# Ledger of designs, part 19: VH-VL binders against SUPPRESSOR-OF-WHITE-APRICOT/SURP RNA-binding domain containing protein 1 (SWAP1)

Target 1, 142 residues: SUPPRESSOR-OF-WHITE-APRICOT/SURP RNA-binding domain containing protein 1 (SWAP1), of Arabidopsis thaliana (Mouse-ear cress) (o49570r267to408)
Amino acid sequence: LPADVAMELNGVLGNLNGTKESIKSAKIWFMQRSPFAPALAEALRDRVFAMDDSDRQMHIVYLANDILFDSLQRRTNLHEFDNEALAFRPILGSMLGRIYHFPQNKEENQSRLEKILQFWASKEVFDQDTISSLEKEMKSGP
Short names: E, the ipSAE of ESMFold2; O, the ipSAE of OpenDDE; V2, 0.75 times the mean of E and O plus 0.25 times the DockQ between their complexes.

## First folded at step 11 (VH-VL; framework fv_zilovertamab)

Design r4 (from x57 with heavy chain E104S; at its last look DockQ between E and O 0.62; V2 from the best seeds 0.00; counts 0 for: pae E 2.1 > 2)
Fold by OpenDDE, look of step 11:
Structure r4 (fold): chain C 142 residues (1-142), chain A 120 residues (1-120), chain B 107 residues (1-107)
Amino acid sequence: as target 1 above (142 residues)
Amino acid sequence: QVQLQESGPGLVKPSQTLSLTCTVSGYSFTDYYIHWVRQAPGQGLEWMGSINPSGGDTSYNQKFKDRLTISKDTSKNQVVLTMTNMDPVDTATYYCARDLYFGSYYFDYWGHGTLVTVSS
Amino acid sequence: DIVMTQTPLSLPVTPGEPASISCRASQSVSSYLAWYQQKPGQAPRLLIYDASNRATGIPPRFSGSGYGTDFTLTINNIESEDAAYYFCQQYDNWPYTFGEGTKVEIK
C-alpha cells in the first residue's frame, strides 16, 4: 500500500466503532480505493490479528461484510466475483479463523461468524465451494 | 418462531411522555437491529429510529431526535421507545421491526403494532 | 432525505390480470429497496428485498425489478387475497424512507 493510503486506513480503522455510520463510512472509503482492494483486505486481516479485542475484530468483519455486500449489489454478472470478493477471498479464512478461536466472546462470535458465512452463501457472495473452504479454514484455526 | 410484540399505553394525554416496549423472542436478541416505525391512521409508514442491541448504538430520524430515545434491556430481550411531549399529531400505530445487523437491512419481521392515541 | 414516490396511489385490478407498481427514489439507492404488503388491520409484510428477491413464503407471482432510482413491483395473475396496500422502502441511507403506498383493489 502507498504510505498515504496506509495512513488513511489507520485513521478509518481508528474511527471504526461498530456503528452503522462508522462501518458505512469505512466502506465508502474502501470502495473508493478499489484498485488497492487486495492490499487493503490483507491489511484488514493483519489488523484483526494484531488487535486483542474481540469486539473490534468483529467490527472489521462487519466492515468486510458491508463491502462485500455492497460490491455484490453492483455486480453486472452475479456469477462472476467482483473485485472486492476476489480481494477478500484469499484472506477471509484466516481472518475469520483468528476471531473464531479468540477466547473473548468465543461462543457468541462463533455463532455470528457462522451466520455471516451462511449469509454470504445465501446471497452468493461466494460460491458454495469457496464458502466451504472458508468455513473449513475458519474452524481449523490460524 | 420469530416474534416481536409492542406493548404500552393506548392512550396518552398531550404533553405527556410515551413509553413503548418491544419484546422479541425466537432468535438471538443481539443479532438484529430493532427499528421503530409508526403509521398515522390512513397514512404511510414513517421510520423513527433504531437501536443495535449489541452495543446499544442508536440512530434517529432527525424529526424525532430531540424527543425520542430508544434503549434496550438485554436481560429481558426488550427495546424501549420513549418519546416526550406527545401531541395529537403523534396518534399512530407504532411498530417495531427487526433488521439483520450484517447485510440485510430490510425489515423481515414486524410486530403486530400498537395503537397510540394522543387525546385530552 | 431520500423521497420515495409511488405510482399509482390506487390501482384497481381484475382477478387474473397483472398489476405493476412503480417506486422512484429522489436519488440512487442502489438495490437497497424493499417492498411490503399491508392488509387492513395488519402489520406490513416483507415481499421483496434487495429490489428483486422474494422473501420466504412469497408466491412467485410477486416480482421486483430495478436498480438505482426506478423500481417496479409486479404482481402477475392477481388474486383476491392480494388486495392490500403496498409500500416501497429504501434502506440505503438514513433516515429510511417509505413510499406513500399503493392501494390495490380487486374489481
Scores: ipSAE 0.330, ipTM 0.806, lowest interface PAE 2.0, mean pLDDT 94
Fold by ESMFold2, look of step 11:
Order: structure tokens, then sequence, then C-alpha cells
Structure r4 (fold): chain C 142 residues (1-142), chain A 120 residues (1-120), chain B 107 residues (1-107)
């Protein structure tokens, strides 16, 4: 990941909060750097692991959600994953799992993450086999 | 049963501060953003702002930014709209409405609205 | 702000016939448009989201279409309980904005 893009990402995540306006602004920035999507997705996962605030962790999950829906809108074949869906697939299970088992707001966040996976399945962001795999990885605990 | 209920004074005098409360029930308070929307008599609906009740982060329509505060009381499942320096042009029915914390930008449930008249 | 222009503002309808309400945005909102119904003395009710998807529990006689700037709500086989106000809303950009509303009434 180029050092200037990494520094911009750090600034974008520093401005991220729980408003939909904030999350949409961060998504717009991300989508303008779509060629870096795999490395950016990994950086988002790493940031979730480094955080000790589950509210901040959930903001990054909502950013990922907004990115996935933007890319879904651009998908040319509903049966093929777009660039961003492919970039997020390998890191989502562990990202969600970190939050699923985090002690702060645990019950509420577990419910929210289960709803997000169901929502992604219902909108065909990922196929059912992928959703099942993500759910299994998410629920796996320390 | 999901329910949103607006409450507050039906009449305020010009220059006074309005305080309206949206009380929610039938779902987890922190799962949904709460928005305030108003409709002046004979006019269209106008979005005023929103709050994420999980962390309290707010967004405001720039038109109201200097007068409007949206806050929450999680223990009471309430969102409060406070608007200063009320003017007769602010006479309207005020609604609260929810959207889902994620994946939704439209309002799936609304309150019944409360009429606020601003006059001397 | 994105201006939503709704036509007609008043729509007398005959039971059993179709009716249509138009909503035009001042700039493209893609498919980010919802339709609501509000009967007198009741809370607004979501009918259609993302331009064409029926909300849960909404009868199939309601349908939405359109993309970009021009959108239509169609009510097939009008029933007397469909008398209400109908509003469109865009959610592509902040602030959210609404059409003026259409009063649908039985003639």
Amino acid sequence: as target 1 above (142 residues)
Amino acid sequence: QVQLQESGPGLVKPSQTLSLTCTVSGYSFTDYYIHWVRQAPGQGLEWMGSINPSGGDTSYNQKFKDRLTISKDTSKNQVVLTMTNMDPVDTATYYCARDLYFGSYYFDYWGHGTLVTVSS
Amino acid sequence: DIVMTQTPLSLPVTPGEPASISCRASQSVSSYLAWYQQKPGQAPRLLIYDASNRATGIPPRFSGSGYGTDFTLTINNIESEDAAYYFCQQYDNWPYTFGEGTKVEIK
C-alpha cells in the first residue's frame, strides 16, 4: 500500500464516526482508490483488530457495508462478485469475529452482525456458501 | 409492536425554545437511527436531522444547524429535538422516523406526528 | 438540495381502474427513491423502496418504476382504502428531500 494512500486512509478513519454522512464520505474516498481495494480491505480489518472500542469497530463494519452496496450497484452480472466483494471476502470473517467476541456491547453487536450477514445474503452481496462460511468464521471464538 | 411517539407542547411563543421527545418501543433503541421531519401546513415534508442513538452522533440539515440540537436518553428510549428561537414560520407537524443502522436510507416506521404552533 | 417535483397534486380515481403518480428529481438520484402512503390521522407508511421494491406487507397492486430523474408509483385496480396522501423521497444525497404529496381520492 503506498505510504501516501496509507496516510490518507488513517486520516479518513480518524474522521469516521457513527453518522451515515460520515460513512458515505469514507466510502466515496475508498471507491476512488478501487485498484487498491484488497490492501485497503486488509487495512480496515487490521484497524478493527487494533481498536479497543466496539463502537469504532462497528463504524468500520458499516463502512464495509456501504462499500459493498456501492460496488453491488455497479456489478455487471449478479452471479459474479465485483472487485470490492472479492477484496473483502478473505478478511470479513475475522473482522466480524473480532467484534462478535469483543466484551463491550457484546450482546447488541452479536445481534447486529447476524442481521448484517442475513441482509447481505438477502441482497446477494455474497452467495449462500460464502455467507455460511463467513458466519462460521465469525462465530468461532478464542 | 414497533412504535414511535412524539410528545411536547402544541403551542410555543416566538423566540422561545421548542423541546420535542420521540419515545420508541418494540425494538432495541440503539439499532436504528432516529430522524426528525416536519411538515408546515399546506407544504411538503422537510428533513431536519438525525441521531445514531448507539453513540449519539448527529447529522443536521444545514438550514437548521445553528438552532437545532438532537440528543438522546438511552435509559428512557428517547430522542429529544431542541430548536431555539422559534418563529411563526416553524409552525408544522413534527414527525420522528427511524431507519435501520445499516443498509437502509429510507424510513420504515414513522410516528403519528405532533402539531406545534408558534404564535403569540 | 435535490428538488422533488410530484404530479399530480390531486388525483381523483375510480375504483377498479389503474392510477399513476409521477415524481421528478432535479438531478439523478439513481434508484434511491422511496414512496410513502399516509391516510388521514395515521402515521406515514412505507410502500416502495429503491424505486421498485415493495415493502413487506404491501399489496401487489402497488408498483414503482423509474431510474435517474423520473419515477412513477402505479396503483392497479384502485380500492377505496387507497384514498390517502402519497409522497416520494430521495435518499441519494443529503439533505433528504420529499415530493409535495399527491392526494388520491375516490370520485
Scores: ipSAE 0.555, ipTM 0.823, lowest interface PAE 2.1, mean pLDDT 89
ESMFold2 (binder alone), look of step 11: mean pLDDT 90; pTM 0.896

Design r5 (from r1 with light chain W94F; at its last look DockQ between E and O 0.68; V2 from the best seeds 0.00; counts 0 for: pae O 2.3 > 2)
Fold by OpenDDE, look of step 11:
Structure r5 (fold): chain C 142 residues (1-142), chain A 120 residues (1-120), chain B 107 residues (1-107)
Amino acid sequence: as target 1 above (142 residues)
Amino acid sequence: QVQLQESGPGLVKPSQTLSLTCTVSGYSFTDYYIHWVRQAPGQGLEWMGSINPSGGDTSYNQKFKDRLTISKDTSKNQVVLTMTNMDPVDTATYYCARDLYFGQYYFDYWGHGTLVTVSS
Amino acid sequence: DIVMTQTPLSLPVTPGEPASISCRASQSVSSYLAWYQQKPGQAPRLLIYDASNRATGIPPRFSGSGYGTDFTLTINNIESEDAAYYFCQQYDNFPYTFGEGTKVEIK
């Protein structure tokens, strides 16, 4: 990531507090920088791994969800992955795995993550094979 | 089955404070946001605010921000609406409704609503 | 605030005929648009979400279309039980806002 984008990302994530407003603001910022989606997605994963707070980890997942869902709504072809979906696909498994096995609020977050995967499946954010792969990676742990 | 139920006084005097409770059942309380929406007699729907039962964060319609407070009681699966300085113009049926924290930002379930009349 | 404008406000329909209700947003709301049905003395019921998806249990005669600012709810082969108020709602931005409502009456 360019240094300026990285700095902005830090600011955005610093303001991410789980509110819909904060998540939406972060989503908008992300979507405006779609060429950096792969690097940004990776950075989000890294942040999740660096966090020692399960709530803050989940906030990033909610952000990812909003990004993916918003991008889904903009697809010209629902059966083709959008830029953001492609960017998140390789990092989501590990990201989710980190949270899934995090001791704090483990049961609650496991349930939520499973529901999020189901949602992504039902909305065809990812194909079933990808969902299965993500689920497997999530449950196997980082 | 999913159920939302509003409860509170049906009559409030002007300048008094309204307190309504939304009791939810049939699902995990912390998985869905709870919204308050009101409808004046013969009028449309007006969104008032919402709360995240998980974190407790709230969002308010600016129109009501100065006199509206939404809180939760997780132990009772309840969300409480408190609105001060009630006026006859606030006479309406008040609904609570849910949306999912992720992906379902629309209101898939509503309470039956409770009529609140503000009158001397 | 995003203003949602519905037309018409009153719509008399003969059984078996189609009904169309328009909802226009003052700014783009993408697909974050829902339609609700409200019968007298009842709470609103979700019909359509994300502009074009029927909620669970909603008959196929109900359909939604649109993206951005212009949306349409269509009720094909209207039935007597469809007499109700219908509201659109955007959930793209806070505050969430509703259309004025359309009263569908059966002739």
Scores: ipSAE 0.223, ipTM 0.771, lowest interface PAE 2.3, mean pLDDT 93
Fold by ESMFold2, look of step 11:
Structure r5 (fold): chain C 142 residues (1-142), chain A 120 residues (1-120), chain B 107 residues (1-107)
Amino acid sequence: as target 1 above (142 residues)
Amino acid sequence: QVQLQESGPGLVKPSQTLSLTCTVSGYSFTDYYIHWVRQAPGQGLEWMGSINPSGGDTSYNQKFKDRLTISKDTSKNQVVLTMTNMDPVDTATYYCARDLYFGQYYFDYWGHGTLVTVSS
Amino acid sequence: DIVMTQTPLSLPVTPGEPASISCRASQSVSSYLAWYQQKPGQAPRLLIYDASNRATGIPPRFSGSGYGTDFTLTINNIESEDAAYYFCQQYDNFPYTFGEGTKVEIK
């Protein structure tokens, strides 16, 4: 990541909270840096691993969801993953697994993560094989 | 069955504080943000603010920021709107509405609204 | 704030005929636009989200179209129960803003 993008990301994540205003603002920022999507997605996963607060971890999942749906609406080839879907696929399994096994609010978060994954399947954000792999990786844990 | 119901006084005197309650049922309280929207007689709808019931984070329309507070009571499945220093221009029907905890920004269910008149 | 301008404000309709309601945004809201119906004495009901997606349980005679600044709600084969107030809402930027509404009346 260029040093200025990395600094901006730290500011964006510092302002991220449980409001839809903050999540949408972060998504807009992310989409303006779409060429860096793979590195940015990895940074979001790394931030989830560094956090000890499952509520803040879930806010990053909601951000990822907003990014994936913004990019889905822009998808030009129905049968291929868009740029952001490709960027997130390698890191989502471990990101979700970190939260799935986190002791704070464990049962609530497990239910929410399963619903989000099922939602991604139902809207074809990822194909069924990918959803199955993500679910298996999530439940297996870090 | 999903239901949202607004309750509170129908009449408030100028300068007093309004307190309205949105009581929800038929779904998990913490899975949906609650928004307040009002409509003055003969005028359009106006978004006032919202609360995430999971954690209590709030967003406010800057127009109301200095006198509007939105809070929750998870044990009662309630969200409370408090607005200070009421003025006759605040006469309106007040609605609560919900959107999902992730990804959804439009309101899939609304309450029926409650009319609040501000007059002497 | 994004201003949503809705036309017409009043729309008399004949059962069996189509009707259209326009919503124009003062700046692009991309596809972040919803349509609601409010029948007299009832809570508002979501009809269309993301400009063109029909909400669950909404009959196919309701459709939405548009992108950016210009949006249309179309009601094909108007039925008597469609007499209601209709309004659009943008959710691209905060604060959320709404159109003035269109009162649809059966002739």
Scores: ipSAE 0.716, ipTM 0.877, lowest interface PAE 1.3, mean pLDDT 91
ESMFold2 (binder alone), look of step 11: mean pLDDT 90; pTM 0.910

## First folded at step 12 (VH-VL; framework fv_zilovertamab)

Design t1 (from x17 with heavy chain S54R, light chain W94F; at its last look DockQ between E and O 0.04; V2 from the best seeds 0.00; counts 0 for: pae O 11.8 > 2, placed apart)
Fold by OpenDDE, look of step 12:
Structure t1 (fold): chain C 142 residues (1-142), chain A 120 residues (1-120), chain B 107 residues (1-107)
Amino acid sequence: as target 1 above (142 residues)
Amino acid sequence: QVQLQESGPGLVKPSQTLSLTCTVSGYSFTDYYIHWVRQAPGQGLEWMGSINPRGGSTSYNQKFKDRLTISKDTSKNQVVLTMTNMDPVDTATYYCARDLYFGQYYFDYWGHGTLVTVSS
Amino acid sequence: DIVMTQTPLSLPVTPGEPASISCRASQSVSSYLAWYQQKPGQAPRLLIYDASNRATGIPPRFSGSGYGTDFTLTINNIESEDAAYYFCQQYDNFPYTFGEGTKVEIK
């Protein structure tokens, strides 16, 4: 990830506070930088691992959700993964796992994460095999 | 210096397949989306599709989804457009274009374009 | 698809005077709007991006404004070299679409 993009990402995440506006702004910034989606997704995971706040971790999940859903709407073929889906697929399991097993607000966030996976499955953001894999990795822990 | 160059046949017969190549130089090939845009004689611009050279993900205009394929050859810094079942209505100047840094969906660099005439 | 409508389609301008071209989107495209200049036999050249940002190397006499559905490209103090077609383009949603183009002619 280019240094300037990394710096901008830090600013974007610093302004991420869970509001719809902050998530939307971050999503737009992310979507405008699709060629760097793989590196950005990895950076988001790394940020989740570095955070000691379950609410802020969940904010990143909400951001990922909005990114994936928005990207889904732009697919030429709904059955083919888009650039963002491909970027998030390899990192989501570990990212979600970190949150799923985080001691703070554990029960509530586990419920939220399970619902998000169901949502991704129902909307076909990922295929069922990928969803199952993500769920397994999430519940197994980092 | 950033350069894009289209190459391919200037004449295609109806029902035949068009293949165009966009060769890029002067920058890191995998850092920017490459788009194809065409322009019929005396007409406006029409976006056809794009590819992310990093990974090869593509987006298509639904108008062309059934007969357009965009691919890449990273070893050659090339993007290839393939369009089947060509018709005289497809006669146009075809451009490949690069979007700006970070994959902005406006185009800062264009090839010179290549005229493709579909005729018997 | 988002339809981009340009007005006028032809614009004769006297050197030294300003020229204004309008681009209207069939639905809001926020600020995701670009302007291009195309001279005969040449590829389009990026003038403005994100509705109001001038591209690198573009003279200050070119400016863009607008948000949502209504946008304007303004060329102040028109020069003979500005004779060209001008296109707007939205990139808010797929497929990306262009206006019909406006032919700017020098009187």
Scores: ipSAE 0.000, ipTM 0.580, lowest interface PAE 11.8, mean pLDDT 92
Fold by ESMFold2, look of step 12:
Structure t1 (fold): chain C 142 residues (1-142), chain A 120 residues (1-120), chain B 107 residues (1-107)
Amino acid sequence: as target 1 above (142 residues)
Amino acid sequence: QVQLQESGPGLVKPSQTLSLTCTVSGYSFTDYYIHWVRQAPGQGLEWMGSINPRGGSTSYNQKFKDRLTISKDTSKNQVVLTMTNMDPVDTATYYCARDLYFGQYYFDYWGHGTLVTVSS
Amino acid sequence: DIVMTQTPLSLPVTPGEPASISCRASQSVSSYLAWYQQKPGQAPRLLIYDASNRATGIPPRFSGSGYGTDFTLTINNIESEDAAYYFCQQYDNFPYTFGEGTKVEIK
């Protein structure tokens, strides 16, 4: 991940404040750096692990959701994963697992994460086998 | 059943402060952002701002930024709109509406609205 | 702000006929567009989201299409109860903005 992109990411995540405006602004920034998507997705997962506030952790999940839907609209074959979906698949299980087991607001967060997974399934962001694998990883721990 | 209900004064004098309350029921209060949208008589809708009921973060249309405050009371399932320095051009029906905490930016349920008239 | 322009502003219809309403955005909003129906003295009712998906409980005679800047709401087999104002809304960029509305009326 180039140092200038990493510095920009720190600023973007610092401005992520739980409004839909801030989440969409961060998504726009991310999509402008699509060539770095795998490394950026890893950085988002790492940031969730470093956070001590489940509200801020959930904002990153909402950001990932917005990115995945923006990229879904750009998908040339709806039956194949786009670049952003491929970038997020390896890190989503552990990212969601960190939040799923985080003690702050645990039951509310678990319910929200389960709803988000089912939403992704229903919109075919990922196939059902992938959703099942993500759910298993999430529930098994960070 | 999902319900959103606006309440507040129907008449406000120029320069006074408006306070409107949106009371919600039939769903988990923290799962949906609450938005305020207004409609002047015979005109289209205008988005004013929103609040995340989890954490209380707010977003405002720049047009209203200096006059508008949106707040919440989770224990009452309520969101409150406060707007200062009311002017006759602010005469409108004020609606609250909701969207889901993730991925949904359109409004699936609205209140019935409350007419606020600003006149001397 | 993204300006949403609707045409026509007034649309007289006869029951049983189809009708189309156009919504044009001043810049691309991708598929982030909704359509609402509003009858006099009532709150807006969500018809279409994400440009083409019908909301729960909306009759199949309502359909939406479009991407980017040009969107269409189509009402097939107009019924008398469809007389209302219809608005588009973009939700691609803040602030959210709405079209000025199209009055559909039975002639």
Scores: ipSAE 0.558, ipTM 0.833, lowest interface PAE 2.3, mean pLDDT 90
ESMFold2 (binder alone), look of step 12: mean pLDDT 90; pTM 0.915

Design t2 (from x17 with heavy chain S54R; at its last look DockQ between E and O 0.04; V2 from the best seeds 0.00; counts 0 for: pae O 10.2 > 2, placed apart)
Fold by OpenDDE, look of step 12:
Order: C-alpha cells, then sequence, then structure tokens
Structure t2 (fold): chain C 142 residues (1-142), chain A 120 residues (1-120), chain B 107 residues (1-107)
C-alpha cells in the first residue's frame, strides 16, 4: 500500500465512530480506491487485530459490510464476485474471528457477526461455500 | 510517458461484432483501471465500461451489458473491447482512458480515439 | 442514471473576459465532479477533479466550484486557445455520466 494511501486510511479509520455518516464517508473513500481494495482490506484486518476496543472493531465490520453491499449493487453478473468481494474474501475469516473471540462484549458481537454472515449469504455477496468457510474460520478463532 | 492507443477496424457492418484494442505504455499496466468511453459525431461523451487489469474485474454501463465485453491481455499490456450486434447508431469515436492513481473515476489520460463507422 | 445538465450549450466570449459554465446534477454527487476540455479532433483533457482541484499542468485561470448538485467551471481571462468544448462528469454513482458539453467560442 502506498504510503500516502496508508496515511489517508489512518485518517479515515480515525474518524470512524460507528455513525452512519462516518461509515458512509469511509465507504465512499474506499470505493474510490478500488484498485487498492486487496491491500486496503488487509489493512482493515490488521487494524482490527491491533484494536483493544470491541466497538471499534465492529465499526470496521460495519464498514466492510457497507462496502461489500455497495459493490454487490454494482455487479453486472450477480454470480461473479466483484473486486471488493474478492479483496475481502481472503481476510474476512481472520478479521471476524478476532472479534468473535474478543473478550469484550463477546456474546453481543458474536450474535451481530452471525447475522452479518447470514446477510451476506442471503444477498449472495459470497457463495455458500465461501460463507461456510468464513463461518468456520470465524468460530475457530485466530 | 503515459500513452494509450486505440486500434481496430474503422468500418463495421451492421450486426457484426466490433473489436477494439487499447494498448498502454509508460506505466505499470496493472495499477490503473482502463475505461472505454465513446462519442458519437457532434454529441457528448458516454461511459461504456471499465476493467481492473488486476484480476480482470469489469464494470459495465447497463445500456451495453448484453453486448459489451471488456477483457485484458496482461502480457501485451492491452485491454480489448468487444461489442456485438453493431448498429449505425453505434457510430462513434471510441476512447480508452485511464483513471488516476487512487482509482478515482475521472480520467487523467486518454487515447487519441478511433472512429468506428457502422455502415452497410 | 444521474443526468448532468450544462448551461449554456454555446458561450461566445471576448478575449480577456471571464467565462462561466454551469453543470447541474439530477441528484447530489457530492464533490465527485470533473471537468474536461476537448478541442476539435482531440481527446478530452482533464481540467478539474473533485469539483475544485486543478489537474496537473492546467493553468490557474481555470477553476471549479460547487458541491452537491450545482457546479461551475470558470475560465478567467479567456484566451484564444481556450476555444473548445467543455464537459462535466460525475463519478459518484454508476454509470458515470457526462454533461452535454458547452462550446466556448472566441469572439
Amino acid sequence: as target 1 above (142 residues)
Amino acid sequence: QVQLQESGPGLVKPSQTLSLTCTVSGYSFTDYYIHWVRQAPGQGLEWMGSINPRGGSTSYNQKFKDRLTISKDTSKNQVVLTMTNMDPVDTATYYCARDLYFGQYYFDYWGHGTLVTVSS
Amino acid sequence: DIVMTQTPLSLPVTPGEPASISCRASQSVSSYLAWYQQKPGQAPRLLIYDASNRATGIPPRFSGSGYGTDFTLTINNIESEDAAYYFCQQYDNWPYTFGEGTKVEIK
């Protein structure tokens, strides 16, 4: 990830506070930088691992959700993964796993994450095999 | 120096398939989206679609989704536009364009464009 | 689709005077608005991005302003070489759409 993009990402994540506005702003910033989606997704995972606040971790998941949903709406073929889906697929399992097993607000966040996976499945953000894989990785933990 | 160049037939018969190639040079091919934009004579600009040379993911204008395909050849630093069932209404100058470094969806570099006339 | 409406479509300008072109979006596009210059027989050239940022190599006499639905391209101290078509483009939502274009002519 270019240094300037990384710096901007840090600023974006610093302003991410769980509000609809902050998530939307971050989503827009991410979507405007689609060529860097793989590196950005990886950076988001790394941020989740570095955080000691479960609420802040969940904010990143909400951001990922909005990104993936937005990207889904732009697919020309629903059965083909979009650029963002492909970028997040390899990192989501570990990201979600970190949160799923985080001591703070464990039960509540586990419920939230399970619902998000169900949402992604129902909307076909990912295929069922990918969803199952993500769920398995999430529940097994990092 | 960044350069984009369109190439292909200047004349296509109705119902035939158009194939255009965009050859890029002067930068890393996989770092930027390539877009296709066309302009009918004396008319405005129309965005057709784009491809991410990394992985080949594409986006299309719904207007063309049924007959437009954009692909890439990384070994040649080329992006290819294929559009089926051409009609005289598709007569236009076709451009390939590059977006900016961060994947901003405005276009900093353009090819010279290639005129495609659809006629019997 | 987001419709971009430019006004005027034709703009005669006297050298040395300013020119202003308006672009209106059918819905908010935030600041995701670009301006292009196109001379006859040439490809468009990027002038402004993100509504108000001047592209590299673009003279200071070109400026952009606006947010949401209303945008303006201003050319101060118009020169003969500025005779061209000018297009706005939104990139807030798919598909990307352009204005009709404004022909700037030098009197």
Scores: ipSAE 0.006, ipTM 0.582, lowest interface PAE 10.2, mean pLDDT 91
Fold by ESMFold2, look of step 12:
Structure t2 (fold): chain C 142 residues (1-142), chain A 120 residues (1-120), chain B 107 residues (1-107)
Amino acid sequence: as target 1 above (142 residues)
Amino acid sequence: QVQLQESGPGLVKPSQTLSLTCTVSGYSFTDYYIHWVRQAPGQGLEWMGSINPRGGSTSYNQKFKDRLTISKDTSKNQVVLTMTNMDPVDTATYYCARDLYFGQYYFDYWGHGTLVTVSS
Amino acid sequence: DIVMTQTPLSLPVTPGEPASISCRASQSVSSYLAWYQQKPGQAPRLLIYDASNRATGIPPRFSGSGYGTDFTLTINNIESEDAAYYFCQQYDNWPYTFGEGTKVEIK
């Protein structure tokens, strides 16, 4: 990541505050940097690993969800993953696993993460084999 | 099944403070934001604000921000709207409505509404 | 604020025939548009979300279309129970805003 983009990302993530306004603002910023999507997705995963607050960790998952649905609405071939889906696919399992095993609000977060995976399957964000792989990695933990 | 029910006074006097309660049932309280929307007689709907029941973060329509407080009581499955300095133009039916904690920005369930008249 | 303009405001209909309601946004809301039905003394009911997706339990005679600024709710084969108030809502930007509504009446 260029130093300017990394600085901007830090500010964007600092503004996530549990409102849907903050999630949408972060998504808009992310989508404007689509060429950096793989590196940005990795940075989001790394930030979740560094956080000690499961509410803030979950906000990053909600951000990822909004990014994936914005890109899904733009997808020209439903059977091929768009740029953002490809960028998130390799990092989601470990990101979700960090939160799944985090002790704060563990049972509520586990339920929400399982529902989010099922939602992604039902909307064809990812194919069922990918969802099954993500769920396995999430439950196994880092 | 999902239910949202508004309750509170049907009549308040000008300059008084309104307090309305939205009581919910049939789902996990923390899974949905609660929004307040009002409709003056013969007029359109107006979004007032919302609360995230996990953590209590609020968003307000700027029009109301100085008068409006939205709060919650998780143990009672309740969200409370408090609006100060009521005026006859605030006469309206007040609804609560919900949207899911992620990815949903439209309201899948609404309450039946409660009419509040502001008059001397 | 994004202004949602709904036409017509009153729509007399004949059972068995189609009806259409228009909703226009003052700026693009992409596909972030919902339609609701409300009968007197009842809670609003979600019909359509994301411009064209039918909510669970909504019969196929209800359909939505549009993108950007111009949206249409279509009710095919009007039934007498479809007499109600219908309104659109944008959720692209805050504050959320609504159309004025269309009162559909059996003539």
Scores: ipSAE 0.628, ipTM 0.860, lowest interface PAE 1.8, mean pLDDT 91
ESMFold2 (binder alone), look of step 12: mean pLDDT 90; pTM 0.905

